# Designs tried in a protein design chat: VH-VL binders against q9vp47r84to249. Part 7

Target 1, 166 residues: q9vp47r84to249
Amino acid sequence: APFLVCLLPMHEQIDPMSALEILKSCDSELVVENSPSGIVYINLPRFKQRFAFVTPPVGRGNELIALDYLKVCDTTLLLTTAAFGDDEIFDRWGQRIFNMMSAQGIPTPVVALMDLESINPKRRPAAKQAAQKVISKLLPEEKIMQLDTASEALNVMRRIGGQKKR

## First folded at step 4 (VH-VL; framework fv_nisevokitug)

Design a34
Fold by ESMFold2-Fast, scan of step 4:
Structure a34 (fold): chain C 166 residues (1-166), chain A 121 residues (1-121), chain B 108 residues (1-108)
Amino acid sequence: as target 1 above (166 residues)
Amino acid sequence: QVQLVQSGAEVKKPGSSVKVSCKASGGTFSSYAISWVRQAPGQGLEWMGGIIPIFGTANYAQKFQGRVTITADESTSTAYMELSSLRSEDTAVYYCARTGYLRSPYYFDYWGQGTLVTVSS
Amino acid sequence: SYELTQPPSVSVAPGQTARITCGANNIGSKSVHWYQQKAGQAPVLVVSYDSDRPSGIPERISGSNSGNTATLTISRVEAGDEADYYCQVWDSSSDHYVFGTGTKVTVL
């Protein structure tokens, strides 16, 4: 059975398909299959593990549908970015859906920070710190993982694969 | 004991619409997707579309886009296929069939008994 | 528009082996599933994932898939094997379940 991962943007302007393309770059030998349900299956032979990625609808009015996706997944990969400002790591959608997740008792997620390479190099340390600070208020023990390169993607896949299956 | 039980045969006039039901049992609605596949007399199998009830997501074959609507009611464990603007070429047996959605979505493991829809002209 | 081509008919004597082919470009890279449909009945899954046999399906029925051809093999054929057979794949490029053209197996 594959390990089921929800790709959940914490900002409406994050494209989860961009995150998925980076994750696909983690190994030259992985096999990708798009399914009838829109689920993307990734076989990663080096981990002897099969992953299934789902992306719920995002934005106002899609909260209940997103929660239904989260209830059936083994884990959630929260997608964040500092590209829209240090004060907008979570937008209004991100804040709302995360509060609803917490109320429902959804399993502890893995958190990824994207688009750090698009930020002025001198501003990157402050951007990383701002993102980590937001996450640490909600999840004190969670460390944000970078997700811009193939090697970072492999680290994220390893973290996801180490989670307990439902 | 997985069962997919479909509504009875229908006779329709050209230009009308038909709505066929498929009642699922054995935990199907919480764990699986339902597809609709039709077969004209003496012809092969043709996939029309499917739905994942828990997600509310439906996907349609291009040939039927704009004419077919697939819905599901989780409270009654029933999926529906509505086909509009009926033509004589729509005369066929319509099957509902079960697939996985999170695990093994690639084949149809259980099928309904079929519903004959006759469009007379 | 990915298309699965099957021979329209196969005739076989009782006790012999019937082979039903399913042809398409690079079909060996896809998982092929097979259905048996007897007259007046709904299809029944007889092979999944190229060669896996569902519970209740006799060992005489087997499958293979490589290159441009998938094959369903029915050995020691019996009168009860007379049916239409369909291969099927998921085509990720078009987001469609694709069925083969179908093969009528006649036991003479």
Scores: ipSAE 0.012, ipTM 0.594, lowest interface PAE 8.1, mean pLDDT 87

Design a35
Fold by ESMFold2-Fast, scan of step 4:
Structure a35 (fold): chain C 166 residues (1-166), chain A 121 residues (1-121), chain B 108 residues (1-108)
Amino acid sequence: as target 1 above (166 residues)
Amino acid sequence: QVQLVQSGAEVKKPGSSVKVSCKASGGTFRSYAISWVRQAPGQGLEWMGGIIPIFGTANYAQKFQGRVTITADESTSTAYMELSSLRSEDTAVYYCARTGYLRSPYYFDYWGQGTLVTVSS
Amino acid sequence: SYELTQPPSVSVAPGQTARITCGANNIGSKSVHWYQQKAGQAPVLVVSDDSDRPSGIPERISGSNSGNTATLTISRVEAGDEADYYCQVWDSSSDHYVFGTGTKVTVL
C-alpha cells in the first residue's frame, strides 16, 4: 500500500505544489502517477517505497476539511517559510490548524522549511534559527528540515518514509 | 471569469494528425486539471484523457493509448491534445473541460466551446 | 468495461416532472454527476456529487443515487429544459471517466 502523506502549509501564501515539485526532483528515476482523486502517486525505487501525496484546501473555513485529510494520512509534512518574517513562520491559519491537530491527537509531523535559499546569505542562519525556535516551542524534539534543493528533497523523502504507517 | 477557449475547426486527411489547443483563464492552470472529451456527430460523450498541469503528467483512456498525446504549457496557460493516425470515425467535436485535482476531481465544472475536427479524403 | 445505461428519450409536457435514470451495477457506491447539453452547445454541469446543485441551476433540477440506479429529476418542466442529458462517474477500477449513453428530453 502506498505511504500516504499530507502536504500542509502553515502559511496561506505557501504553494504546496511548489514543495511537491521539489520533492519530485529527489531522484531521476522517480515514477509519478496522477489520479483524478487528487492523489499524486510517487514510486521511489531507491527506497522500495510508494508514496501518495494529498494537499487539503487551506485558509479560514477549511479547518475541518483539512483535518479529514490528516486523519486518513500516514504522516504530515508541515510546510513553513521565513520569507514573511521571523515572527510569521505560522500565520493565523497555521496557528489554528496546528492547535486543532494537537487536540485531535494526530501524530508528530515532519517539518520542512522552504525558501531559505531566497534569503540573503548573511541572514539565513538567523532565519533558520527563528523558524527552529517556533517549531521547538510547539514540538520540542523536532528539527526542521530545509526543502529547497534536490538533495534536501531526498533527505525529506527518507524522513517521511521512516514514519510509522497509520 | 472562468473561460476555456479552444482553437478553430480543422479538416484533416486520413492518416494525418491534429493538434487542438485550449487556453484557460481565471487561475485554472494552478488549481485544476484539464481533460479532453469528444463527441461524434449524433453520439454521446467520450473521455480521451487529461493532464494536471502542475504535475506535468497525463493519463489516457485505454482506447486512445498510443494515438493521443496531451500536454500543457503553463507559461501560456494552454493545454493541447494531439491525435494521430486519423480515420473517418475520428470526426467529432473535441472539448476541453476542467476538473479539480483535490476538491472536485470527479466532475467537469466548465467546458470549452468545442472544436470540430473533420476527417475526410 | 463499466457502462452507464440511460433511456434514449423522455417526453414530458410543460409543468410535469421528467425523470432520467442512469443504471449500472452498484452505482449507489459512486458519485454521479449530470450534464445538460442543448443543440449546438457545450455540456453544462447541472448536478454534482449525486445531489449538489451548482450556482445558477434552478431548484427544479435535483438528483438522487442508490443501489443500481441514479436519477435526475426535473420538476415543473419548462421548454428551456429540452436538451440531451448525460450522467457521469469516475470508475476507479479502470481509471476512467465514464459517461452515460445520453437521454434526449423533449418538451412538447
Scores: ipSAE 0.007, ipTM 0.500, lowest interface PAE 8.5, mean pLDDT 86

Design a36
Fold by ESMFold2-Fast, scan of step 4:
Structure a36 (fold): chain C 166 residues (1-166), chain A 121 residues (1-121), chain B 108 residues (1-108)
Amino acid sequence: as target 1 above (166 residues)
Amino acid sequence: QVQLVQSGAEVKKPGSSVKVSCKASGGTFSSYAISWVRQAPGQGLEWMGGIIPIFGTANYAQKFQGRVTITADESTSTAYMELSSLRSEDTAVYYCARTGYLRSPYYFDYWGQGTLVTVSS
Amino acid sequence: SYELTQPPSVSVAPGQTARITCGANNIGSKSVHWYQQKAGQAPVLVVSDDSDRPSGIPERISGSNSGNTATLTISRVEAGDEADYYCQVWDSSSYHYVFGTGTKVTVL
């Protein structure tokens, strides 16, 4: 059966389709199929695994719909960025949805940090540390995974593939 | 056993709207998606759109976008298709049909019996 | 837009083999599904994912798919096989379920 992964932006300005494009770059033999349900299937032969990616609506008023997506998923890939400032890793939407997920029980989350390559090289260590600090307050044992390159995408896919299915 | 049971035949005037229902039984309604497929007399099958009931997410064929609305009520295990601004060319048998959404979303494993909608002046 | 072309009709004698083709560019890279529709009835899935038979479908009915042609094969044809047959794929580029033009199988 495929691993069902929810791509959940923790900031309204993050485009989850951008994350999906990076994930698609992880293997030259990867097969992608867009489904009738808007679900994107990725068959990764080297892992002998199939993944299904779903993207809930985000932003004010979409909290309950997003929560319904999370309840059926095997894993949640939380998408974060420091591109909007170290104090805005989670925007107001991100804070709200995360609080709701915590109340309901979170599907084994994986946290991705995007756009680090877009930040001035001198500022990248501080930006990564700021993002990790925010994540560690909410998920003390979770380490953020960078998601900018194909090799980083492969690491994220491997991490997801190691999770328990529902 | 899985059954999709549709509402009865309708006769409508041009410019009106019609709402057809599809009640699912024998399986878990929340585990599947419901699509609507129509067939004009003597013609082939044409997909109109579908819905994943647990999400309330509907997807429509380009030809019907703006005229068709697909909804679902989980409490009654019923999906609905409403087609507005009816024309004589909309005379057809309308089927609901089931697909998976996580597994096997690509084919229709069970079909309703069909609802004949006749549009005439 | 992606279009599945089927012959309008196929005539076959009882006991012989009927072959219904479904043609499209690179259809072998897609999963093809087949439906049987008898007069006045709803369609019934007879083949899914190119060659899988749902429970209750006779082994006489089989499917294949390669290159630019998918084929539904009905061996040892019986009068009860007389029906319209439709192939179907999901077209990811247009986000549509696409049905073939349909083939009327007549047993004579």
Scores: ipSAE 0.028, ipTM 0.616, lowest interface PAE 6.4, mean pLDDT 87

Design a37
Fold by ESMFold2-Fast, scan of step 4:
Structure a37 (fold): chain C 166 residues (1-166), chain A 121 residues (1-121), chain B 108 residues (1-108)
Amino acid sequence: as target 1 above (166 residues)
Amino acid sequence: QVQLVQSGAEVKKPGSSVKVSCKASGGTFSSYAISWVRQAPGQGLEWMGGIIPIFGIANYAQKFQGRVTITADESTSTAYMELSSLRSEDTAVYYCARTGYLGSPYYFDYWGQGTLVTVSS
Amino acid sequence: SYELTQPPSVSVAPGQTARITCGANNIGSKSVHWYQQKAGQAPVLVVSDDSDRPSGIPERISGSNSGNTATLTISRVEAGDEADYYCQVWDRSSDHYVFGTGTKVTVL
C-alpha cells in the first residue's frame, strides 16, 4: 500500500503544488501518476517506496475536512514559507489548524520551510530561527527542514519515508 | 464505463461464513473507496463498512465490528466482504458501491448489481 | 446514534408533486444525498449534496436541506417515479454512513 502523505499549507498563500514540484525533483528515476481525484502518486525506486500525496482544502470552514485528511494519513508535511516575513510563518488559518491538530495529538509531522532562497542572504538565519521558534512552541523536538532545492527535497522524502506507517 | 460486478448468489448454513466479491472496471479502484451496504428483504439500506484499496485502510460499522472483514486486491481490482457467524437475520442482498474518502464524495455514485445471501438450515 | 426519519409512504396522483422528508437534528449542517430504488434493482443516486442533480436525472427531481428537515421534491410525477427513496448522510461523529428509513412512493 503506498505511504499516504498529507500536504498541509500553514499559510493560505502557499501553493502545495509548488512544494510537490520541488519534491518531484528529488530523483531522475521517479515515476509520477496523477489521479482524477487529485491524488499524486510518486514511486521512488531508490527507497523502494510508493508515496501518495493528498492536499485538503484550506481556509476558514475547512478545518474539520483538513482534520479528516490527517486522520487517514501516515504522516503530514506541514508547509511554511519565509516569503511573507518572520512574523507570518503561519497565517490565521495556520494558527487555527495547528492548534486543532495539537489538541488531537499530532503524530509524526514533518515541517518544511520554503522560499528561504528568495530572501536576502543576510536575513536567512533570522527567518529560519523565527520559523523554528513558531514550530517549537508545540513541537519542541521537531527540526524544520528547508525545501527549495532537489537535494533538500530528497532529504524531506527520506524523512517522510522513515516515519512509521499506520 | 465504470462498472462494479459482484459474485453470484449464495446459500449458507447458520454459523458459517460467506465471502462476496466486487470487481471494479474502468479505473474505479485507484482513486475511490468501495463500501458494502446490505438490505434484508423488505427492509432499508444498512452500511457495513468500506475500504480504500490503494492504502489498505478499512473501516467498519460498529454493529458488524468483529464479524465483517473487508479486503481488496489491487492487482485484480477486486474488493471482498467476508461475514462470519451467519444467522438467519443476515439473509439480505449485499451491495458494493463506490464512494469517496478524503473530502468528497460522501455518497454512493456507482453500485454493483447486488448478491443475495440466504442463510437457512 | 444519528437517525434519519422518513415517512413510510407517500401517495401521489400523476402530474402532481410528491415531497419526501428526511428528518434529523440539525440535518441542515450536513450534506444530504438521495437514492431511488426500483423493485429488484440497485439504488440509483438522484440528488447529491442537498440539491445537486447528477447527469441524466430529470429536472423534475430536486432537493433542499435546512434546519431539521431535508426534502426531496418530485414535480409532475410520472408512473416511472414509483419506487423506494432513501436519504443519506455521512455522520462524522461516528464515522458512519447513515441511511434514512426509506419512503415508498406510490403513483395512483
Scores: ipSAE 0.013, ipTM 0.605, lowest interface PAE 7.5, mean pLDDT 86

Design a38
Fold by ESMFold2-Fast, scan of step 4:
Structure a38 (fold): chain C 166 residues (1-166), chain A 121 residues (1-121), chain B 108 residues (1-108)
Amino acid sequence: as target 1 above (166 residues)
Amino acid sequence: QVQLVQSGAEVKKPGSSVKVSCKASGGTFSSYAISWVRQAPGQGLEWMGVIIPIFGIANYAQKFQGRVTITADESTSTAYMELSSLRSEDTAVYYCARTGYLGEPYYFDYWGQGTLVTVSS
Amino acid sequence: SYELTQPPSVSVAPGQTARITCGANNIGSKSVHWYQQKAGQAPVLVVSDDSDRPSGIPERISGSNSGNTATLTISRVEAGDEADYYCQVWDSSSDHYVFGTGTKVTVL
């Protein structure tokens, strides 16, 4: 069976498909298979693993649907972005869904930070720190991973594949 | 054992809509995908779309985009297919059919008995 | 768009072997599934993933898939095997379940 991953945006303006395109770039031998249900299957021969990616709808009113996705997935990849400033790593949606996940005792997710390469190099350390601070408030031992390049995507895929399967 | 039971035959006028139901029993409904496949008289099988009830989101074959809507009611373990703007060439037997857990594997292991929809004036 | 071509009909005598082909470019790289449909009835899965046989399906029915052709083989044919047969794949490039054109098997 494939390793089932939920791509969960922590900001409504994050396009999870853009994150998935970066993840697809992680290996030239990677095989992608789209499914009729909208699930994207990725076979990564380097890891001898098959992954399935699902994306729930986001925004107010979709919290319970997103939680239903999380209940069936092996892990979650939380997507954060540096594009909207240090005080908006999570928007209202992100804060709400994160609190609901925490209340349910969901297993440790993998956390990705996107768009660092798109901001002024001098501001990147502060942006990383702001993102890490938000995550550490509820997940003190989880380190945020950068997700902008193919090599960073490979590290994220490795981290995902190392999670416990349900 | 899993069974899919569909609603009865319908006769509709051109331009109207039809909504066919498919009630699942004996097994898990919410996490298994339900597709709709039709067959015009004397013709082959044609896939229309799919839903995974737990996600509540459906995907459709390009040909039917804008005319078909597939929904599911988890409380009654029932999937629905609504086809609008009916034409005479929509006359067919409509089947619901199940694929595996979260839509995989990609074959149809259980089928409903079929619902004949006749579109005539 | 990806299409699965089957012969329209196959005639076979009782006790002999019927072979139904399903042709498409590089179909051997895909998983092919086969359905049997008797008159007035819903289709029944008879072969999954190229060669797997669901429970309750006679061992006389088998499948294979390589190159540009998948084949459903019915050995020691019986009158009850008379039906329409359809091959099927999932084509990820078009995001579509594709059914073959169908083959009517007549037992003489």
Scores: ipSAE 0.051, ipTM 0.652, lowest interface PAE 6.3, mean pLDDT 87

Design a39
Fold by ESMFold2-Fast, scan of step 4:
Structure a39 (fold): chain C 166 residues (1-166), chain A 121 residues (1-121), chain B 108 residues (1-108)
Amino acid sequence: as target 1 above (166 residues)
Amino acid sequence: QVQLVQSGAEVKKPGSSVKVSCKASGGTFSSYAISWVRQAPGQGLEWMGGIIPLFGIANYAQKFQGRVTITADESTSTAYMELSSLRSEDTAVYYCARTGYLRSPYYFDYWGQGTLVTVSS
Amino acid sequence: SYELTQPPSVSVAPGQTARITCGANNIGSKSVHWYQQKAGQAPVLVVSDDSDRPSGIPERISGSNSGNTATLTISRVEAGDEADYYCQVWDSSSDHYVFGTGTKVTVL
């Protein structure tokens, strides 16, 4: 059965399809099937695992719909970005939806950080560390995973595939 | 208790279309998928497709690609199955049933009563 | 395409045991579900996930699944067990639900 993954932006400016394109680059033998309705199926032979990616609507008024997606999915990949600075790793939407997830008892997600490659190389370690501090306060045992390159995408896929299936 | 109630029997001419409804009550409509399964007289069960109402996403068996359309209306907790270009071979009882679709349960735990569609000239 | 093969019919005397097989390559690696359909009625789930019995289903009905064969066993058969029985799996490679060819159980 495919592992059902929710791509959940923690900032309204994040395009989850950009994250999905990076994830698709993780393996040369990967097989992708795009549903007309937006579900993306990824068969990853090296892990003997099939993934189905779905993306809820985000922003004010979409909280309950997003929670319904999370309740149905096996796991979630929280998408964060370094593009807007240290105080916007989660925007107001991200903070709200995370608090709601925590209250509902939804399993611990995997966290990805995008757009570090858009930052001056000398400043990337500090930016990543600042993002990790934000995540550690909310999810003490979780390390953020970079998601900009194909090799990073493979590590993210391995991490999400290793989560307990519901 | 979960209950699925289907629309009544229909008689159709070859080449026409039929649209069968399935109204869900007693459970969470958006948390599950609704599948459609047909059974021709004296024949076995055949899965046609299903929809996840929450996502608005439908998946169809290859045999019915291009002829079947499955939709859902969350406001009325109703799923629909429309089959076009009807042939005499489409004469069957059509069932809706609750499934997990992309996730558990991968079985049909509740079934509608069935709708007989007769295609004759 | 993945296919589930069942015998077309099984005849059994009251009080005896009926066994209905569902055959497919490596079916033991999948979860098999079973449905009972009485004449003029909708199917009813009688076994889920190989061997789990839904609430209300008698203990006389059980399931097993290993290798290339899943089996539905009905012990101490009674007239009310006369029905068509279907096995079913979800095929992850195609994202499709697959039903068996069906078995008519006759209690004589």
Scores: ipSAE 0.007, ipTM 0.554, lowest interface PAE 8.8, mean pLDDT 86

Design a4
Fold by ESMFold2-Fast, scan of step 4:
Structure a4 (fold): chain C 166 residues (1-166), chain A 121 residues (1-121), chain B 108 residues (1-108)
Amino acid sequence: as target 1 above (166 residues)
Amino acid sequence: QVQLVQSGAEVKKPGSSVKVSCKASGGTFSSYAISWVRQAPGQGLEWMGGIIPIFGTANYAQKFQGRVTITADESTSTAYMELSSLRSEDTAVYYCARTGYFRSPYYFDYWGQGTLVTVSS
Amino acid sequence: SYELTQPPSVSVAPGQTARITCGANNIGSKSVHWYQQKAGQAPVLVVSDDSDRPSGIPERISGSNSGNTATLTISRVEAGDEADYYCQVWDSSSDHYVFGTGTKVTVL
């Protein structure tokens, strides 16, 4: 059976389809199939496994739907962005949904940081550190993973594939 | 064991709307997706759209986009299909049918009994 | 627009074999599913993923799929096999479930 991954934006301005396009770039031999249910299947031959990606609607009023995704997924990939500064790693939607997820005892998520490549190179280390500091307060043992390049996408896919399946 | 039970026949006037229900029993409603497929008298099967109840996400065939709305109520294990701006050519038997969503999403393993919708003056 | 073409009708005598074809370009690269629909009833899945038989479906019903043609074969036909039969695929390029035109099987 495939690993079922929820792409959960922690900021309303993050397009999860943009994250998915980066993940698709991780291997030239990768096979993608869109399913009848809107789930995107990715067959990654080098890992001999299939991934199924789902994206919940985001924003106020969609909290319960997002939690329903968490109930059935093997892994949750939390999408964060460096584009809006240190105090916007999670926007108000991200803060609300994370608190609700935490209350339900979520499985260990994987955290991705996007848009770091769009920041002045000299400020990237500080931006990544600020994002890690936010994540460490919420998830003390979780290391944030950069997600901008094909190489980084492969590392994220490997991390997800190494998770214990439900 | 798994059963999909649909609401009863409807007679509607052109320009009105109709809402058909499909109640799932046996097995878990939340583990599957529900599609709606119609069949005009003496004609073949035509897919209209589907929904994953636990996610609330619906997708629609292009022919029905803007005229059909598919919803689900997880608490009652019931899916709904509402078709608006009815025309006489919408006269058909409307079926709900079950698929998987990440396992076996490609075929319909159980079907409702069908609901006849007649559109006439 | 991917379309599945079936013969409109097939006539077969009891005890003989009925073959229902489902034609489309490169259909062998897709998984084909088959439904049986008796008069006044809902369709019933009789073959999934080209050749798998769901629980309760007789072994005399089988499927195959290669090249441009998928085939549903009903051996040792019985009166109870009289029905309309539909093939079906998922077309990922259009995000659409596509049903065949349907075949009416009549048993003498």
Scores: ipSAE 0.012, ipTM 0.603, lowest interface PAE 8.5, mean pLDDT 87

Design a40
Fold by ESMFold2-Fast, scan of step 4:
Structure a40 (fold): chain C 166 residues (1-166), chain A 121 residues (1-121), chain B 108 residues (1-108)
Amino acid sequence: as target 1 above (166 residues)
Amino acid sequence: QVQLVQSGAEVKKPGSSVKVSCKASGGTFSSYAISWVRQAPGQGLEWMGGIIPIWGTANYAQKFQGRVTITADESTSTAYMELSSLRSEDTAVYYCARTGYLTSPYYFDYWGQGTLVTVSS
Amino acid sequence: SYELTQPPSVSVAPGQTARITCGANNIGSKSVHWYQQKAGQAPVLVVSDDSDRPSGIPERISGSNSGNTATLTISRVEAGDEADYYCQVWDSSSDHYVFGTGTKVTVL
């Protein structure tokens, strides 16, 4: 069975498909298979692992559906963004869904920060620190991973593949 | 129905401690944090700190660090705020209020009725 | 330390519009929440996340937030709107909830 990963945007303006495109760039030899059900399968020969990515609907009214996705996954990749400033690492949706999933024991999380490349290079350390500070309150031992380049995508895939399978 | 019910008024001497309780209902303890906010007579609202009951994690405003302790007992769905080394300037109404996990939500949606603490000889 | 400045008082005639400002550097980048406190009572959330109205709050009450100023607007003011109003943000840099200085609204 493949390693099942939930792509969970913590901001409604994050397109999980754009995150998935970055992840696909991690290796020129990976094989992608799309299913009619919306599951995206990625076979990464370099790691001898197969991944299945699912993306729940987001936004008001989709909380229970998102939680159902989380309950069946081996891990969760939380997607955060630097594009909207330090106070909006999680938007209102992100805050609500994480609050709900914390009560239910979330799958082993990995946290990605997108869009650091879109901000001034001298401000990137501060933005990453602000995002880390938010995440550390919720997940004290988790370090945020940057997700903008193919090299960073490879590191994220490696981290995901190293988690305990459910 | 969400409800936060606080303990009754207290009169304390300078140098003593006071412990105020806040009993929460409506599933508050499993999904939300409890914050404490005080208001001195004729003054504004001042955040003191909060706790995430399911994690046992408390965070305090800089002004109160070292004097305030916030705890929670999940078995009774009750949060507590203890303030030590009381001074006359601590005379205020103390409120408990519901908020997210310090990031979700960033607002106080339900409030307790308030507890008047008077510090005098 | 991040501080939210409000006018101490606002006087408004019945049926007119009251506007309460909440000022701070780049407050438009933060989510602003508003509370109404009537004499002898606990505060009540009247606006969340800049412009959302909680259940039971009349449509006459609305909020906006941009640049350095957030505004609470009370249209068609009634005697029952007389209260103290507080704005509030979460300051991520200090990990603190920050309340405004408060505005006493008097309906004359």
Scores: ipSAE 0.000, ipTM 0.485, lowest interface PAE 16.5, mean pLDDT 85

Design a41
Fold by ESMFold2-Fast, scan of step 4:
Structure a41 (fold): chain C 166 residues (1-166), chain A 121 residues (1-121), chain B 108 residues (1-108)
Amino acid sequence: as target 1 above (166 residues)
Amino acid sequence: QVQLVQSGAEVKKPGSSVKVSCKASGGTFSSYAISWVRQAPGQGLEWMGGIIPIFGIANYAQKFQGRVTITADESTSTAYMELSSLRSEDTAVYYCARTGYLSSPYYFDYWGQGTLVTVSS
Amino acid sequence: SYELTQPPSVSVAPGQTARITCGANNIGSKSVHWYQQKAGQAPVLVVSDDSDRPSGIPERISGSNSGNTATLTISRVEAGDEADYYCQVWDSSSDHWVFGTGTKVTVL
């Protein structure tokens, strides 16, 4: 069976399909298939591994649906963005859903930071450090991973594939 | 032991809606997606859409987008297909079928017996 | 839109071989499934993933898929093989299940 991955936006302005397009760029030999159910399958021969990506609806009223996705997935990729400043790494939705998933004992996720390329190059290290500080308060041993380029996407896929299967 | 049992035949007037049910057994709802396929008299098979019950995720064929709604109720192990704004061209036998969803490619390994929906004035 | 073209009908004598084609651009890169439908009945899967046979399907029925043509082959045809046959693929570019136009097999 493939690794089932939940793409969970921690900000309502994040389009999880944008993250998925970056992940698809990680290998020229990668095979992608959309399913009748809306699940996106990625076969990555380099890792001898298959991934299935699902994206829950986000925003107020969708918390229980998002939690149901998390319960059946093997791992979660939390999507954060640098595009809205250091105080919006998690918006109100992101904070709310994270508190709920933590209360349920959901396994430690992988955390990605997008849109760092949209920031002035001189400011990128500081922005990444600020995002890491936010994540470290919530997940002390988790290192935030950049997700803007094909090389970064490959590192994220490797990290996801290293998680324990449910 | 796998079985998909559909609701009985329906006669509807143009402009109305019809809701067909498909009751699944044999563990189908915990591990499979349910698709809906129709067949007009003397015509071929046409896929309408499908749902993964455990996620509540539905996907629809473009031709039916906006007219069809597929839902599932895990407590009764029953999937539903509702088609609105009925026309005489919607007269067909409607089938449910199960498909795998954690592996690609998919295929329809078990089918319901079919439900005849007749749209007439 | 991806279309699977089948001949409308195939006539075959008992004991002979029926071949039903399913044509589409680069169909050999997709997994093709085949269904048999007898009059008044629901379809039954007879070949999955190009050439695999489900339990209970006789070895006389086989499939192949290469280039622009998938083929369902029914050898040593019997009267009970009379049915409509449909090929099927998942087309990820359009996000659709696609069925072939169907072939009526008549055993003379």
Scores: ipSAE 0.007, ipTM 0.572, lowest interface PAE 8.5, mean pLDDT 86

